# VHH binders against Phycocyanobilin:ferredoxin oxidoreductase (pcyA), part 25

Target 1, 241 residues: Phycocyanobilin:ferredoxin oxidoreductase (pcyA), of Prochlorococcus marinus (a3pcf5)
Amino acid sequence: MLSESLTKTKLTDPLILDLLQNIRKHRSMLEDLKSIKIDPNLTNIISNEIGRELYIENEFHKAKGFRKLHIEVAEFSKNLRILHCVFFPDPKFDIPIFGMDLVKINDIVSAAIVDLSPASQNQALKYEKLLSGVDKSSFTSLREIPKWGRIFSNNVFFASLRNKSEKNDFCSVVDQYLSILIKLSKKAKPEFNEEIIQERIDFQKNYCAQQMKNEKTSMVLLKYFDEKWVNNYIKTVLFDF
Short names: E, the ipSAE of ESMFold2; O, the ipSAE of OpenDDE; V2, 0.75 times the mean of E and O plus 0.25 times the DockQ between their complexes.

## First folded at step 21 (VHH; framework vhh_8cml_1)

Design j1 (from p1 with Y32N A33Y E103K; at its last look DockQ between E and O 0.37; V2 from the best seeds 0.00; counts 0 for: pae E 12.3 > 2)
Fold by ESMFold2, look of step 21:
Structure j1 (fold): chain B 241 residues (1-241), chain A 120 residues (1-120)
Amino acid sequence: as target 1 above (241 residues)
Amino acid sequence: EVQLVESGGGLVQPGGSLRLSCAASGFTFEDNYMGWFRQAPGQEREFVALISSRGSTTYYSDSAKGRFTISRDNAKNTVYLQMNSLKPEDTGVYFCARDFDWKSGYFDYWGQGTQVTVSS
């Protein structure tokens, strides 16, 4: 509760707050939603050093079908703002990985990405038509997926957002992707076959490994912390499987 | 070793034009988004423009839209900023920067900057 108040107080960006509200609304629809307690030194990080101002807050939950529901909000030097969200499924359930990132530089959304990434072989076939049916025709600034972006579905959305209309439309895309995730989670049944569960574990490990092999994801944090701390943060907080 | 070297700054009258260049080395240039920033004395660095790795998309601050054009030549590992209709408030040091991560939009390498002065 205090964490939620601090997030609202420290980050007043309207788009980030709208996305947070959207994500938290869908999260609240999950069964058996519970907070996960993590070291406060990794979950609420603040620096008031002039020229190196920093605010990071993390929310961790679990729910039926999900081993980790993570939201990270961050502001660096008052001009770089990040919203990062990944919902990792419990491997006993055939649910994709929800991933969303928003990066703002001053008033420009340089990166807006959302996906339901496959967490098992051929999983995307089960929801491909639902994702492709989401209207994305209003966006004018699609960004290139990197060479190593094979972890994403065929319907990964990645763009810069040029105006208020596109920002609103991105919120709608996120809402629809989350709605699809919720539907998939409600249909999923527990799996007991060890080989199938291991396959899903391997998919999530690959997802995390590919994100970590993007060496540049840590460079923001290295401006503030030493390599040992940053590696621990990435492994524990961001990509921990 | 990543290096970014800006050039093309100088003194210009209001309404004039300048073309800035940034020569890049030490990385696979065509895999990175590139940006231009500027800094007036006593101010924080301000975003000016960003260009995608292939040059297919560009982004501008409100103050730059319609007056400035970012471009790149991947064969020469160079990014450019064409600045037209310059105003005194455009005065500052202009920095070329490399996008840190395709999804983060954080810039991890900066050039040393080139001075642009617009005076009447």
Scores: ipSAE 0.000, ipTM 0.243, lowest interface PAE 12.3, mean pLDDT 82
Fold by OpenDDE, look of step 21:
Formats: structure tokens, C-alpha cells, sequence
Structure j1 (fold): chain B 241 residues (1-241), chain A 120 residues (1-120)
């Protein structure tokens, strides 16, 4: 059994813990997995200010085929809980971008999103059938993807989760998406064509740029940090390329 | 300052109908999903309905499906909950809430609530 956390964590949410365990399990399956050491001030962020309590825990790794594996767990004001995960591929490899976000307020999962987003033109065609084969029929509260969400695959999953059954089903969906990612990663070979590599770089840059256009997302952080800090965090920690 | 003010609650007999309203101010209303929640005495607050920013998509709890309709008028900065075929188990305080962002999925502001009582 993989440990619930690689480091001491304040996290106690069962759903997030389950998802985290699953993500870590799949991460451990990646070849040449290594921890990336970053600024401790960005790894564990804690505030105990009354009314503005928060903690953010970041995990950073790299592996063969992946330039950055990022997991963020956060809790704000003791009621908003976030699990954010992005696996950025190495542009030398034909691997999609894994993204997963869970937002929970009290016992309500307001947002659950998971995708293998294409990192090059037509890349999605390679795994679209696999993703479409994942059963998502049990979910009753699918959410709309914004127009800027063109970075996502045709099989991006986005929903509110209504009950325990849907929460469990989401865990299954995430597991299946991760399994597909692992399969793709194992088949991927390093690319040497500079044009192909550059295209993949551009796709990741665009992915990051589009993610950063969502100003509202940053506003959560702006309640606790100054603009300079938030901008730096978003650009360097969350969506860097 | 963000404000949400619910109205339209009251006492109604089983099988009756109510229409709740939530007036929003202090933010760009059309940019946010809006939701209705309810809380019965001694119970946890539970989700009732959600409507997308443009009103094109709605979601309901299982208990609300077929009986309740969420709608919005962006020109009036108002969200509505039409409740039909009310049951005693629908009794509780109903809250309007703002979904901060589609990605964040965080309901960050709540109204004061409006009491709905279904009783014979």
C-alpha cells in the first residue's frame, strides 16, 4: 500500500486521499521517477491566520517522458479543498497532458475534471477511442467546458459529483485515464525531429497560457496572497513552460 | 461587496408550489454558475439545483428532479427556483449560492436563506 502522503500532510478528506493514492500509484509506475526539489516555501505553504487559514502541499517529480509531475493539495478556510494534478510530458515524447482537478466544499464536490489533453496536432486521435470507452454514464451533473477549454480533448470529463456513488465512479474514471496514460507513456519513444518537438512545446505553452487566462481561478489565491505572489505561483508552479 | 438575497419562501400545503428568487449584486452575474441549496433542521446543507452562467445547462438533485426548475435572468441578476409538488420532506431553509468559477467549483458566497415549510 502506498503511503497516503510522501510527507506529513494535514489532509484528511477521504475522496482526495483515495484519488491521491491512485495518482501516486500510477506515478510510481513511471520509469526513472525522481523527486524534484523546489523552494521549500513553495512546497509547503501554511497560514494560521484566523479566518484565513490555509495550507498548500506541492509534490514535484519527473520521469522518463515527463518533464514535470505536479500534485497540489490545498485547503482554504477549513472548508475548501482542492486536489490539482498535472503531468506535463517531455516534448520529446508523444504523450498527452494529464490533468485532474477536484474541488470540494464541505461534503459537496462542486467540480471534478479529468483529461488527457493533446500535446500535439492529431495526438488525441491515438487515444480517443480508449477514452471514449470509459463509462461515464452514471454522472448526473455534467458541467460545461468554457470556450477557452479547447485545449481539452473531446473526452474531457467535467462534472459535479452528487453522491458517494458518483464520487466512487469518478475515482474509477480517473484510474482508467491514468491507466491509459501509462500505456501511452510506455509506448512512447524519444523524438529527434526539431519541428515535431517544437510543435509539442507550442501545444504545452498554449495549454498553460489558456489555463492562466482563467482569472477567476487566481482569485481564490488572491484572498490569501498578494498579486505578485499569486502571479508568480501560477506562472512558475502551476503552469510553467 | 457580493450579496445574495433570497425571497419567496413560506408555508405551503403538500402538493403546493413556491417560487424562490435570489437577487445578486456586487459581481458580474453572468460569469457565474448559480446554485440552490437547502438545509433541514438537524441536517447538513444539501445541493438542490445548479444553473450555468448562460442558463443553458441545469442540474438537479435526485429529490428535485421532475419537480423543481432552476432558471435565471441575467438582465435582472436573479436566480429562481420553481418548486412544484412540494412534500413535507422539502421543508428547510433554502440558500442561494454563487459558484465562484467553473474550474474552482467553489461556492464562495451564500444568501441568508429563506424558510420553506411544507405542512398540512
Amino acid sequence: as target 1 above (241 residues)
Amino acid sequence: EVQLVESGGGLVQPGGSLRLSCAASGFTFEDNYMGWFRQAPGQEREFVALISSRGSTTYYSDSAKGRFTISRDNAKNTVYLQMNSLKPEDTGVYFCARDFDWKSGYFDYWGQGTQVTVSS
Scores: ipSAE 0.017, ipTM 0.453, lowest interface PAE 5.1, mean pLDDT 89
ESMFold2 (binder alone), look of step 21: mean pLDDT 84; pTM 0.842

Design j2 (from j1 with L50W; at its last look DockQ between E and O 0.01; V2 from the best seeds 0.00; counts 0 for: pae E 8.7 > 2, placed apart)
Fold by OpenDDE, look of step 21:
Parts: C-alpha cells; structure tokens; sequence
Structure j2 (fold): chain B 241 residues (1-241), chain A 120 residues (1-120)
C-alpha cells in the first residue's frame, strides 16, 4: 500500500488540481515507482511574508525507464500559479522527455505547454504520428515557441487558454500525451550500447541547458530569492542532468 | 539591463495618425511577446495591443481594434504601434512593455512612455 502521502497541497486551483490528478494517475502506472529523497528545504518552500507570500511544492520520483519524475506546484503572491512537470527518462531506455507547464495569473492561463521531447536524434519519428493525431483544433490562442525551444518535438503544444472549454481540452491533450508516454515506456527495453546511451545523455543535457535559458523562470523566482538560490534551484532541482 | 525606450509621440489633430516605436535592449527580443499600454490622466494604465515573439499573432483592445496596428522588427529589436484615426480619447502616455506572459497581463518591464495628445 504505497502510503499516498496525501501531502495536502495548499493549492486549490481546479485546473491545476485536475492536471495534477491526471499526471499522478499516469505516474502511478509506471513500473517500480519510488520516491526520491530530496533536501526537505527544497521540497516545500513556504513564505508567509505579507506581500510576498509564496509556496513551492516539489514531488520527486523515479521509475523503471525514468531517472527523475518531477512535479512542481507553486503559488506566488496569491496570483501567480505554476504547475511544472518533467519526466526525465533513463538514458538506457528509448523514452522521450515529458514536459508540461502551466502558468496561471488570476483566472487566466497565460501559458500551457505540453510535449514529448525527443531524447535522441531519431526518437521523435517513432511517436510523431501519435502526437499529431491528438486534436488541438479547439484552441484559439496558440503561442510561439522560443528559439531555445528547438529541443521540443514538432508536435509541442503551446497556447494560452481563454475559457473553460479550452482548459478542459488542454487537460485532454495532456492526458493523451501521457498515454502515449506510457505506451512508449512499456515498449522500451534497456540499452547496453554505450554510444547510444551517451547520445541520449547528451540530448538530456542539452534539453536542460536550453530550458535554463528561459528567463521567465528566473524572473519569477528572483522576486523572492537571491540569485545564488535561484541559480541553484534551477540547476539542481528543475533541470539537472 | 533590460531597457525599453519609446518614441514617436506628439500632438495630432483628431483623425490624424502617429507611429510609435519602442527600442528594446538587454534581453533576447525575439523570445518575448511585446505590448503597448496607455495611461490617460487620472486613469489606470490600460492595455492597447500585444504581439507574439515572431509577429505572427496580434491582439488589440476594443478601443484599438481597427485603428491601431502593432508590429515588430526583430532585427532592429523594435516594436511599433501604428495609430490611425486618432481620437481625443486616445490621449495619454503610451508605454511599451515586455511580456512575461502576455495573456496574464504580466508585463515585467516598461518603458518611460511617450506622450500622445489628440486635440483640435
């Protein structure tokens, strides 16, 4: 009985909760799922300072085929809410990188992104048709991928969400991407060729390096923490390889 | 250091046109949505328009729609606001802004603003 450490998230946002539930559901489907022990100081970060209230909740797990499953939920100043999720594959396995981000300011979802990013040169070809088959036609405010976003697949989804319908549709898109991930993970076999493994390592390193170029993450955190702390958090908690 | 510098404001008659420019520096311009805001005397700053990183998507306030055009030149790190059919109600200080996340209304950097006055 894996004690669902019901870490009572302070989060009450319905959309984020729905997404979290979905992500956790799929995570639970992974073989040999285990919690990773991380510095408690980095797992739950809370400030009750008036005008600078924040909480960050991090969940870290590993599973067969995955070196790190990371879910971050954060709220800043009671108006900025972030859901960040990255599933990093074990380089021994032919599995893509799952990434999902949601940024919500008040009632507006300014950014919703989901992808299975390739972790090797030709990996995207294996699941591109599956991703392209996911219906995304209901979204009215697609967003452009930044230059550093070359790490993403051709089927990366990125949009602002305008209404409840689009929010629901996004949940469906995320669900389908996760389902595809699970399918891929079940088919993946351990690799023993060192060159192949090294390529996958390099791809993940690059993925992390490019993600760290995203100024948005730093900008939010720098309002609440010093540069040293922010750099450490980004490098070691969010995008470590 | 992030800098936004607006220019092109001035005095125009009703029905006239102005083109505002905003020169950006200190960040990767092509990676950010950019926006224009304005503030009339005694009023709150209000949204006018935003443009996507590559300029493929634009959005306008109801007051700006059909009269204003936002554009950008990423090679010049500049965002523009073409304002046509100007009305006295358009009078105010116009601000260029870098979008952290545009639909959230979360702009993290602002210029000093340029004065636009529409008066007969």
Amino acid sequence: as target 1 above (241 residues)
Amino acid sequence: EVQLVESGGGLVQPGGSLRLSCAASGFTFEDNYMGWFRQAPGQEREFVAWISSRGSTTYYSDSAKGRFTISRDNAKNTVYLQMNSLKPEDTGVYFCARDFDWKSGYFDYWGQGTQVTVSS
Scores: ipSAE 0.026, ipTM 0.475, lowest interface PAE 4.1, mean pLDDT 90
Fold by ESMFold2, look of step 21:
Structure j2 (fold): chain B 241 residues (1-241), chain A 120 residues (1-120)
Amino acid sequence: as target 1 above (241 residues)
Amino acid sequence: EVQLVESGGGLVQPGGSLRLSCAASGFTFEDNYMGWFRQAPGQEREFVAWISSRGSTTYYSDSAKGRFTISRDNAKNTVYLQMNSLKPEDTGVYFCARDFDWKSGYFDYWGQGTQVTVSS
């Protein structure tokens, strides 16, 4: 099982473990869930080279309504930890993109972001009230969304997390966003009009293009790999669409 | 190489029935959703029916509902379209298509089609 390839040492971070367990639980609720086989040289990467230690593990699935369900766990030089998760909808279904990133440097969560990003014209209006109803009042270090972040919904959550309570509250926000995604996916009917499907494809292509242009993981990867390898990883693993 | 080969078309009278088959090869059939489309002369291709990888979920165009049934046999790598109560407006070339395998987002491979003609 690819989901069972994570080592126990990488699973000791309580926040990452809690987020992974919640994400995997919601993923398991999806109909027709199947793993996707990807080149193992790109899905499970371990280096124990002193001073350049790294661990990267990727999980890929598809399901009814979702063309790609991706989880990436990475640890670099024993002190930088990244959890990245994007659920891309099948463009035949009017479902938003779920995106979640956590960047932890030593014991500090410098970035925690989660959103249901629109993947079709006016889609965000259909779930905006559900997202705004999620309680986010306990966070003390909210962060400004960059200009390229106009691909996100009006309810994108972005913060630094200072303590255990805020870390737990972030897990709750992620859980609620995923619950909303699941509800939306159950209501969605497939669309087969080519023009409508192409519009949704174009929304996802724009999302991927903006994410690749500003992807923080690629900046870290360039410290460990050459540019050709990093470009192949981005194209194959992260934002291939 | 991905291949989809339709068969079972022909001439039928209004009210009659036909069963179309689509034999698939060159990919892991049981991992893919499948669809049927049709194209009448001088018109754009239109959706007819869609089936999930295990056959647990199906969807039909308004014109196909209640008359057509899509099914699949994963052991034979084959998808079927049972067409009942056929009407002259059902005349056209019927194509099977492989639904997106996580990369392209739309049906990415198409068969050559099989002709269905409904006339008396």
Scores: ipSAE 0.123, ipTM 0.623, lowest interface PAE 6.7, mean pLDDT 85
ESMFold2 (binder alone), look of step 21: mean pLDDT 83; pTM 0.836
ESMFold2, look of step 22: ipSAE 0.012; ipTM 0.523
ESMFold2 (binder alone), look of step 22: mean pLDDT 83; pTM 0.837
OpenDDE, look of step 22: ipSAE 0.022; ipTM 0.412

Design j3 (from j1 with F100W W102Y; at its last look DockQ between E and O 0.01; V2 from the best seeds 0.00; counts 0 for: pae E 10.1 > 2, placed apart)
Fold by ESMFold2, look of step 21:
Structure j3 (fold): chain B 241 residues (1-241), chain A 120 residues (1-120)
Amino acid sequence: as target 1 above (241 residues)
Amino acid sequence: EVQLVESGGGLVQPGGSLRLSCAASGFTFEDNYMGWFRQAPGQEREFVALISSRGSTTYYSDSAKGRFTISRDNAKNTVYLQMNSLKPEDTGVYFCARDWDYKSGYFDYWGQGTQVTVSS
């Protein structure tokens, strides 16, 4: 299930590098930032098998207001690149879930999605105007939100990206959504009523359950690992609430 | 393995003061937020105060603001609650709690509590 490969970095995609820099910059603004320790065999996965090259790198942190800050970069046989990022709030704080996914196949960004998804009852009403004010008019290949996407806000962004201009514009949308998240997190005060906290926990559990319905990552991983290993990866790394 | 031991409770007259202590062991104390809660008989447990891992940020319930002060000493693995201007309504069992881990997002360890009684 694990590779014996030496650590290597093959990030040459400008869009992924720009998004990573943007996400890490916003993460650095959070108070009490600290790494989360998980099984090291799941944080850095490398295979140099010719024709089946694989690189996966995971970063996990926690911070004031956030129970888990996750970034995953994956590259499969140099023609599939994935950047996945989810910031899960501490349920004591009324902060939405930040989610961003980028899937690049053969130099085409087939999926670019970003949202501040509600993590409590009526939460989206508190930030809807901020998200709707982000200019998204330049994109030509907007995609329909799937039926399982009821977890998303009314302002979820989902598109294919056709050219350099749209890639730059997506970076701007992500930057603005992260800026809004940071602003919301700084204003949030803790809640200690156990029933309210449990509601917020249930919203995050539902988010994870619905996200698991999009199993394209698991299908790719099954080419490399058995089902037991893949299930453990999904439960430990991707959707673990 | 994780242990939280409260002390410093007792009987006090209205307007008096008490200082509660919570000695922590079995975990890396300076990595964790710590809180105080209280519970009167027949009442739900209620939040009193919370302090960040390095003590730079504090939060208080409305009833505690201006009268209670949470602090910590990371060298001694101890969190404190200084309680001034005590009222009969402050009577209850006071619990120390370790705040959140990344899987639960909620308080995961609680002390046994120390009794505070404010006679009227």
Scores: ipSAE 0.007, ipTM 0.433, lowest interface PAE 10.1, mean pLDDT 84
Fold by OpenDDE, look of step 21:
Structure j3 (fold): chain B 241 residues (1-241), chain A 120 residues (1-120)
Amino acid sequence: as target 1 above (241 residues)
Amino acid sequence: EVQLVESGGGLVQPGGSLRLSCAASGFTFEDNYMGWFRQAPGQEREFVALISSRGSTTYYSDSAKGRFTISRDNAKNTVYLQMNSLKPEDTGVYFCARDWDYKSGYFDYWGQGTQVTVSS
């Protein structure tokens, strides 16, 4: 029973909704998909304080080959909208980390990033040709990857989106990356070698550690929450390994 | 120390023009998107325009489109906002801001602002 987590997002942004639909579609293709229960206080966060209105919606699932499927939708002060998605593989499986982020301020998509990040040494070699084959030529405003972004693949996509066409193209890119992920997941078999598994664990730990170095996430959240809450949220909700 | 200093504000009549400047220092200017915001009295700060690191891409709010032009001179570490066809509703303090990389939408440094007043 595909529990359609029908959690009606309060978000009405068309691009984010399209991306969400796509992500959820691919998520539904995963075997043994099930919801993960987390602290209700961290699932839906809402503030109606004037001048500091916010909502954060989190979806958590697991599936065969994936330890954590996380989707976060957030809106801050009615002008900053964020879609954050990370699919963490089960270290027993040879599957990369899917990551997608979209940041929109008013009507501007300032940041759009998508990647299948390697979760072990040389893993990227298995799918880099597939990613490189994805057409990204239509994008006019590519962005630089931060120094901590060494965790990303050589085919990480990162750009601002200029217009509707680029927004649509980004949806297509995300779709293709997800399709590749699904293909990889279907081929993956459980590993029993502890050394191999440990390597994959270490890669995911590093992925999370590097992601947590992104001060921008903290800076945004710190406008609305105290440091203790922010640290806890980042460590336990966003990047928990 | 990162500094942003706006200038060029003033009083203009409706239909008039102003050119705002923002001088940046304390960081590698060419590595960052730069933005303009404005805040009218009693209102929240609102986005006006954004320009990419190399100036190849620009973004505008709906209110700014067709009237405002954001540009930059990386050799001078300066970002500009040319404002034409000004309206009374454009009145406010205009702020320059640095866009921090990656999860954009958050501007980490702001100028003190320059006052723009459009009045007959």
Scores: ipSAE 0.025, ipTM 0.486, lowest interface PAE 3.8, mean pLDDT 89
ESMFold2 (binder alone), look of step 21: mean pLDDT 83; pTM 0.839

Design j4 (from j1 with L50Y R98K Y106R; at its last look DockQ between E and O 0.01; V2 from the best seeds 0.00; counts 0 for: pae O 14.0 > 2, placed apart)
Fold by OpenDDE, look of step 21:
Structure j4 (fold): chain B 241 residues (1-241), chain A 120 residues (1-120)
Amino acid sequence: as target 1 above (241 residues)
Amino acid sequence: EVQLVESGGGLVQPGGSLRLSCAASGFTFEDNYMGWFRQAPGQEREFVAYISSRGSTTYYSDSAKGRFTISRDNAKNTVYLQMNSLKPEDTGVYFCAKDFDWKSGRFDYWGQGTQVTVSS
């Protein structure tokens, strides 16, 4: 049963809503899906301070084969909107890391990124052909992957989106990547070899460490929060392992 | 100011039909998920249906499935609930709501509701 919330949603972006719908759809297909309780103060963050208005909404779940499914929706000063999603696999399972980010400034999508990042050595070889088969030819403004982006697969998608058509196409790309993830998750079996598991742990640790090098995340948050809060948020909420 | 105004409720016999409407204002309607809830006397408010911002996805409670249809007209800032094959157990106040995460049950505004009574 759906319960009434006293917290008002601030999300009013159709692209983000569409993407959220898609992500949640696929999330619902995961076996043993359940919510994770986190600090309420980190679940819904709202400020109505004039000139510094913001809201951040976090969703946390787990499922069979996944230790943490995280979705973050945020709006800053009514002009910057962010959708952040990472699905972290359980190291016992041979599943890649799903990551998706959307940054929208006013009506412009400045950054749209989606990937199934490998969580072990040679893991990407298993699904590379599937990802490469996803049509991405319609996008006119591809973005360069940062140096810390070595964690991404060879088929990481990163672009600015210029029009409605590209926005729609991006939704399709995300849908296909998620479909691939679901297929992989269904085939994955628990591993018992400690060395294999440790490798996967190390890959996820590295994934988180490299993601934390993204200065853009910090830059945005530092406008609204102090350094201590930002560091804690990034380490414990966004990229924990 | 956000406003949701429900209409279309009334008295109907079992097996009958009603169409509820919710007129929305005070926010960008096309950017929000919309839904319907109901509350029977002495019971908690329960979920009935939701529809995505563009109407591409709908979800129904078990009791509503096969009988109710949620739709929306973004040009009119209106969400609808077509209710067919009504039963006495469908009696209650029906509320329109807006949300961005219906699956998790987080909604932020309700209308005043419209009374639906199914009785022989």
Scores: ipSAE 0.000, ipTM 0.214, lowest interface PAE 14.0, mean pLDDT 89
Fold by ESMFold2, look of step 21:
Structure j4 (fold): chain B 241 residues (1-241), chain A 120 residues (1-120)
Amino acid sequence: as target 1 above (241 residues)
Amino acid sequence: EVQLVESGGGLVQPGGSLRLSCAASGFTFEDNYMGWFRQAPGQEREFVAYISSRGSTTYYSDSAKGRFTISRDNAKNTVYLQMNSLKPEDTGVYFCAKDFDWKSGRFDYWGQGTQVTVSS
């Protein structure tokens, strides 16, 4: 779409562009895809102050099986780059949460994480073997899952990326996780038992609550915004439930 | 104000057909999945059929598959249930439902229902 082109043209990092292209390709395969209208002040946040330049762009969509498809691209002071993506399922459908984050400082990827996180009781049993079949053996700098991160599947991927080969391999892992998500979404049938739906809503609320404990996100935004603004942004844009 | 108004119910013999309609207002109809549920006296409401916002995907209960067809007309804000080969166990009040509120997990909006009676 034209807005996708504007996002790509403002962004110069080749790894982030490759990941965006992959995510948007899979998003386009979803049935009934629609943009969600949000406050224009939250779509683009730009400052051109020399030495404190920042750029944040948010994309929100919904689709069959998904209540919210969120992509955030951010660049701070020309050297810190963040790609954040979460696809939240419609709780009527038994689909996991797709989560991907990339944090890049200059040319170093300090954090690359991707998962299909459980959004219902025993959901991971449906896809655990598919995720474990994704080859992750080439990565040399695997990271420990954060203390707050019991929300993740047994196959969550978390690493620093040291060279171009590992960056390309991470793109492949993301592609395969998204392909599995699309497969699961096509098989899912709607649930009509309101108590089961509520349990799935509670899984997503817990996911959002645990993600909001991410100290690094708060520290980055606090360099540019006051605490009140940062708390509002985290709650309403990143992890609203 | 959300309103859902069912019509088209009645008394029919076993093997007969009925076409139910549900006129919707007070919300963006084409952004919502729509469904049909039914309730016999003393029973809880049970799922019958569901249709995606653009009509591209339909879902049916086991008892409805092959006999009932859900459809929608987004220009008229109307959802339909074509019921064929009706059986006495299909007797009940049929309710049109708007998709659930994802924040509350509840189906907060139901029509008042239309009675379907299948008897000889």
Scores: ipSAE 0.013, ipTM 0.512, lowest interface PAE 8.2, mean pLDDT 84
ESMFold2 (binder alone), look of step 21: mean pLDDT 80; pTM 0.806

Design j5 (from p1 with E30S Y32N L50Y E103K Y106W; at its last look DockQ between E and O 0.08; V2 from the best seeds 0.00; counts 0 for: pae E 12.4 > 2, placed apart)
Fold by ESMFold2, look of step 21:
Structure j5 (fold): chain B 241 residues (1-241), chain A 120 residues (1-120)
Amino acid sequence: as target 1 above (241 residues)
Amino acid sequence: EVQLVESGGGLVQPGGSLRLSCAASGFTFSDNAMGWFRQAPGQEREFVAYISSRGSTTYYSDSAKGRFTISRDNAKNTVYLQMNSLKPEDTGVYFCARDFDWKSGWFDYWGQGTQVTVSS
């Protein structure tokens, strides 16, 4: 299989690499997988300026059942490392949104989050028991999502990771969530009712709108780019719909 | 040590105004978005207002929009909530919070709160 590998980059953090390999393995199981070409000036950025080192690399794909499969790996000033992954379903298929984010500051994972977020009314009822069955008992720093504007399932995983054992366990949670997503995608059949399709579109629009309200990504990017560029990147690369 | 200290609460008649302040220390204030939340007795804590780290973007709950204004002074490490046209439904303890996690607007540090009481 011919692949544009992120391992061609200088970013080789072991946890991020393990997560990338796991995500790419599951992505390869999708039918009709095709790359999407995007302007490299927006999606593949390297600066080696001392004190302002920057690396951002993006992968975009589509597949049967998925309108956009996005992976972003970034490193800022050698100390901040980010892995962002969102698989957006094709609204013709009743598939949840897969979202995973890892924020690592030096050796500390300050945020590790993964979810199968609902993309239609009552969709979570179809898979919530599968997600709740994933063993999360080893984590000591689980965090709750605020309820206002909540776009996540009742089983969203959110934690800080304290040690190597918890980092390995997070990889296992991600693997299991992806496995569930793949199973759901294989069972999904195309929808032809335009009102139902529009409902699913509205769920994804809300997901993207709520994600755009998060200022942490903007704060990091604003150290390197002006506000107009940052807003365009967030809307065009990260959360378009 | 990260600290958030709210002040400016008190007793106000319906239709009145209050200005809440939140003094921040122990972190780079200008790198963090901030929010205000409130909690009435027996109720869950609810979102009121949010301001980006540079102050260029704000969000409000439906109940706050048009009446409340969030602002910040990064030179003084302070976030404010101007509350106008207060109603009895605005009664509660008001908390400021630091947004650490971009993903969900998750807030990792909270103040102890300041009481706002609207007399009806």
Scores: ipSAE 0.000, ipTM 0.163, lowest interface PAE 12.4, mean pLDDT 82
Fold by OpenDDE, look of step 21:
Structure j5 (fold): chain B 241 residues (1-241), chain A 120 residues (1-120)
Amino acid sequence: as target 1 above (241 residues)
Amino acid sequence: EVQLVESGGGLVQPGGSLRLSCAASGFTFSDNAMGWFRQAPGQEREFVAYISSRGSTTYYSDSAKGRFTISRDNAKNTVYLQMNSLKPEDTGVYFCARDFDWKSGWFDYWGQGTQVTVSS
């Protein structure tokens, strides 16, 4: 029984907690799940400075078929809440990249994103039908993916969530995406062809590179940290390959 | 240089209506989501409404919901806020803002604001 990493999140947001529970549940289903030791200073970041209160919690794990399982929960100035999750596959395995992000500002879920992003050229073809089968018809405020979002699958979900029903539905969507991921992971076998592995490495590198172009992440963090710290955090904690 | 210029503010009676406009320049308007914020005297700036780059997605603060409508004309590089059923609590400076990031909902540029006063 892998000891539930007792890291009690200081966050009390019900939606974030529900999503976290779901993500952790699926994570627990992965084989050879282990915690990754990172710099303690980057695991839990807290500031109680008045007007600049922040809380960031990072969870890092690895598993069979996954090089890095990352969950970040953050709260800034008590009005911005973020749940960020990326499961990076081991390039030796034919597994997509799971990504989920939730941004909540002043009780509004401004961004809810979930995807199984392909980690190779034809990988998406294997699970596209499964993702397309997930019901997303209840969402009223779908958001547009930017042009650089070519890293995402054709079934990337992106929306604002307007009410409790949509929030619940989003949890269901995330659950289904994770279930698909787990199924794919169980079927995946290690690859020994170096060219295939290199392709997958390149895809993940590109995924990270494109994600790092999101300047908003930097902008938020720069309000609280210096540039050197922010760059390091983004490159080494959030999107490393 | 990125510029946002708000207009359309004024004095109205409770129950009245105003339409705010924000003229944008210095960037590709159609590539950015836009938002409206307001700041009442002595209060912090608060979110009012959001519209996606193509206008397909909108959402509102609880206070604005049902009364305010955000829209945009990309050909005119303008975002609008139709405000109906105005209340004294709606009094404040209204700001137009550019959403720099497609994901985070953070705004990087702001106009100078337009004053809205709702008073009997």
Scores: ipSAE 0.023, ipTM 0.471, lowest interface PAE 3.9, mean pLDDT 89
ESMFold2 (binder alone), look of step 21: mean pLDDT 84; pTM 0.841

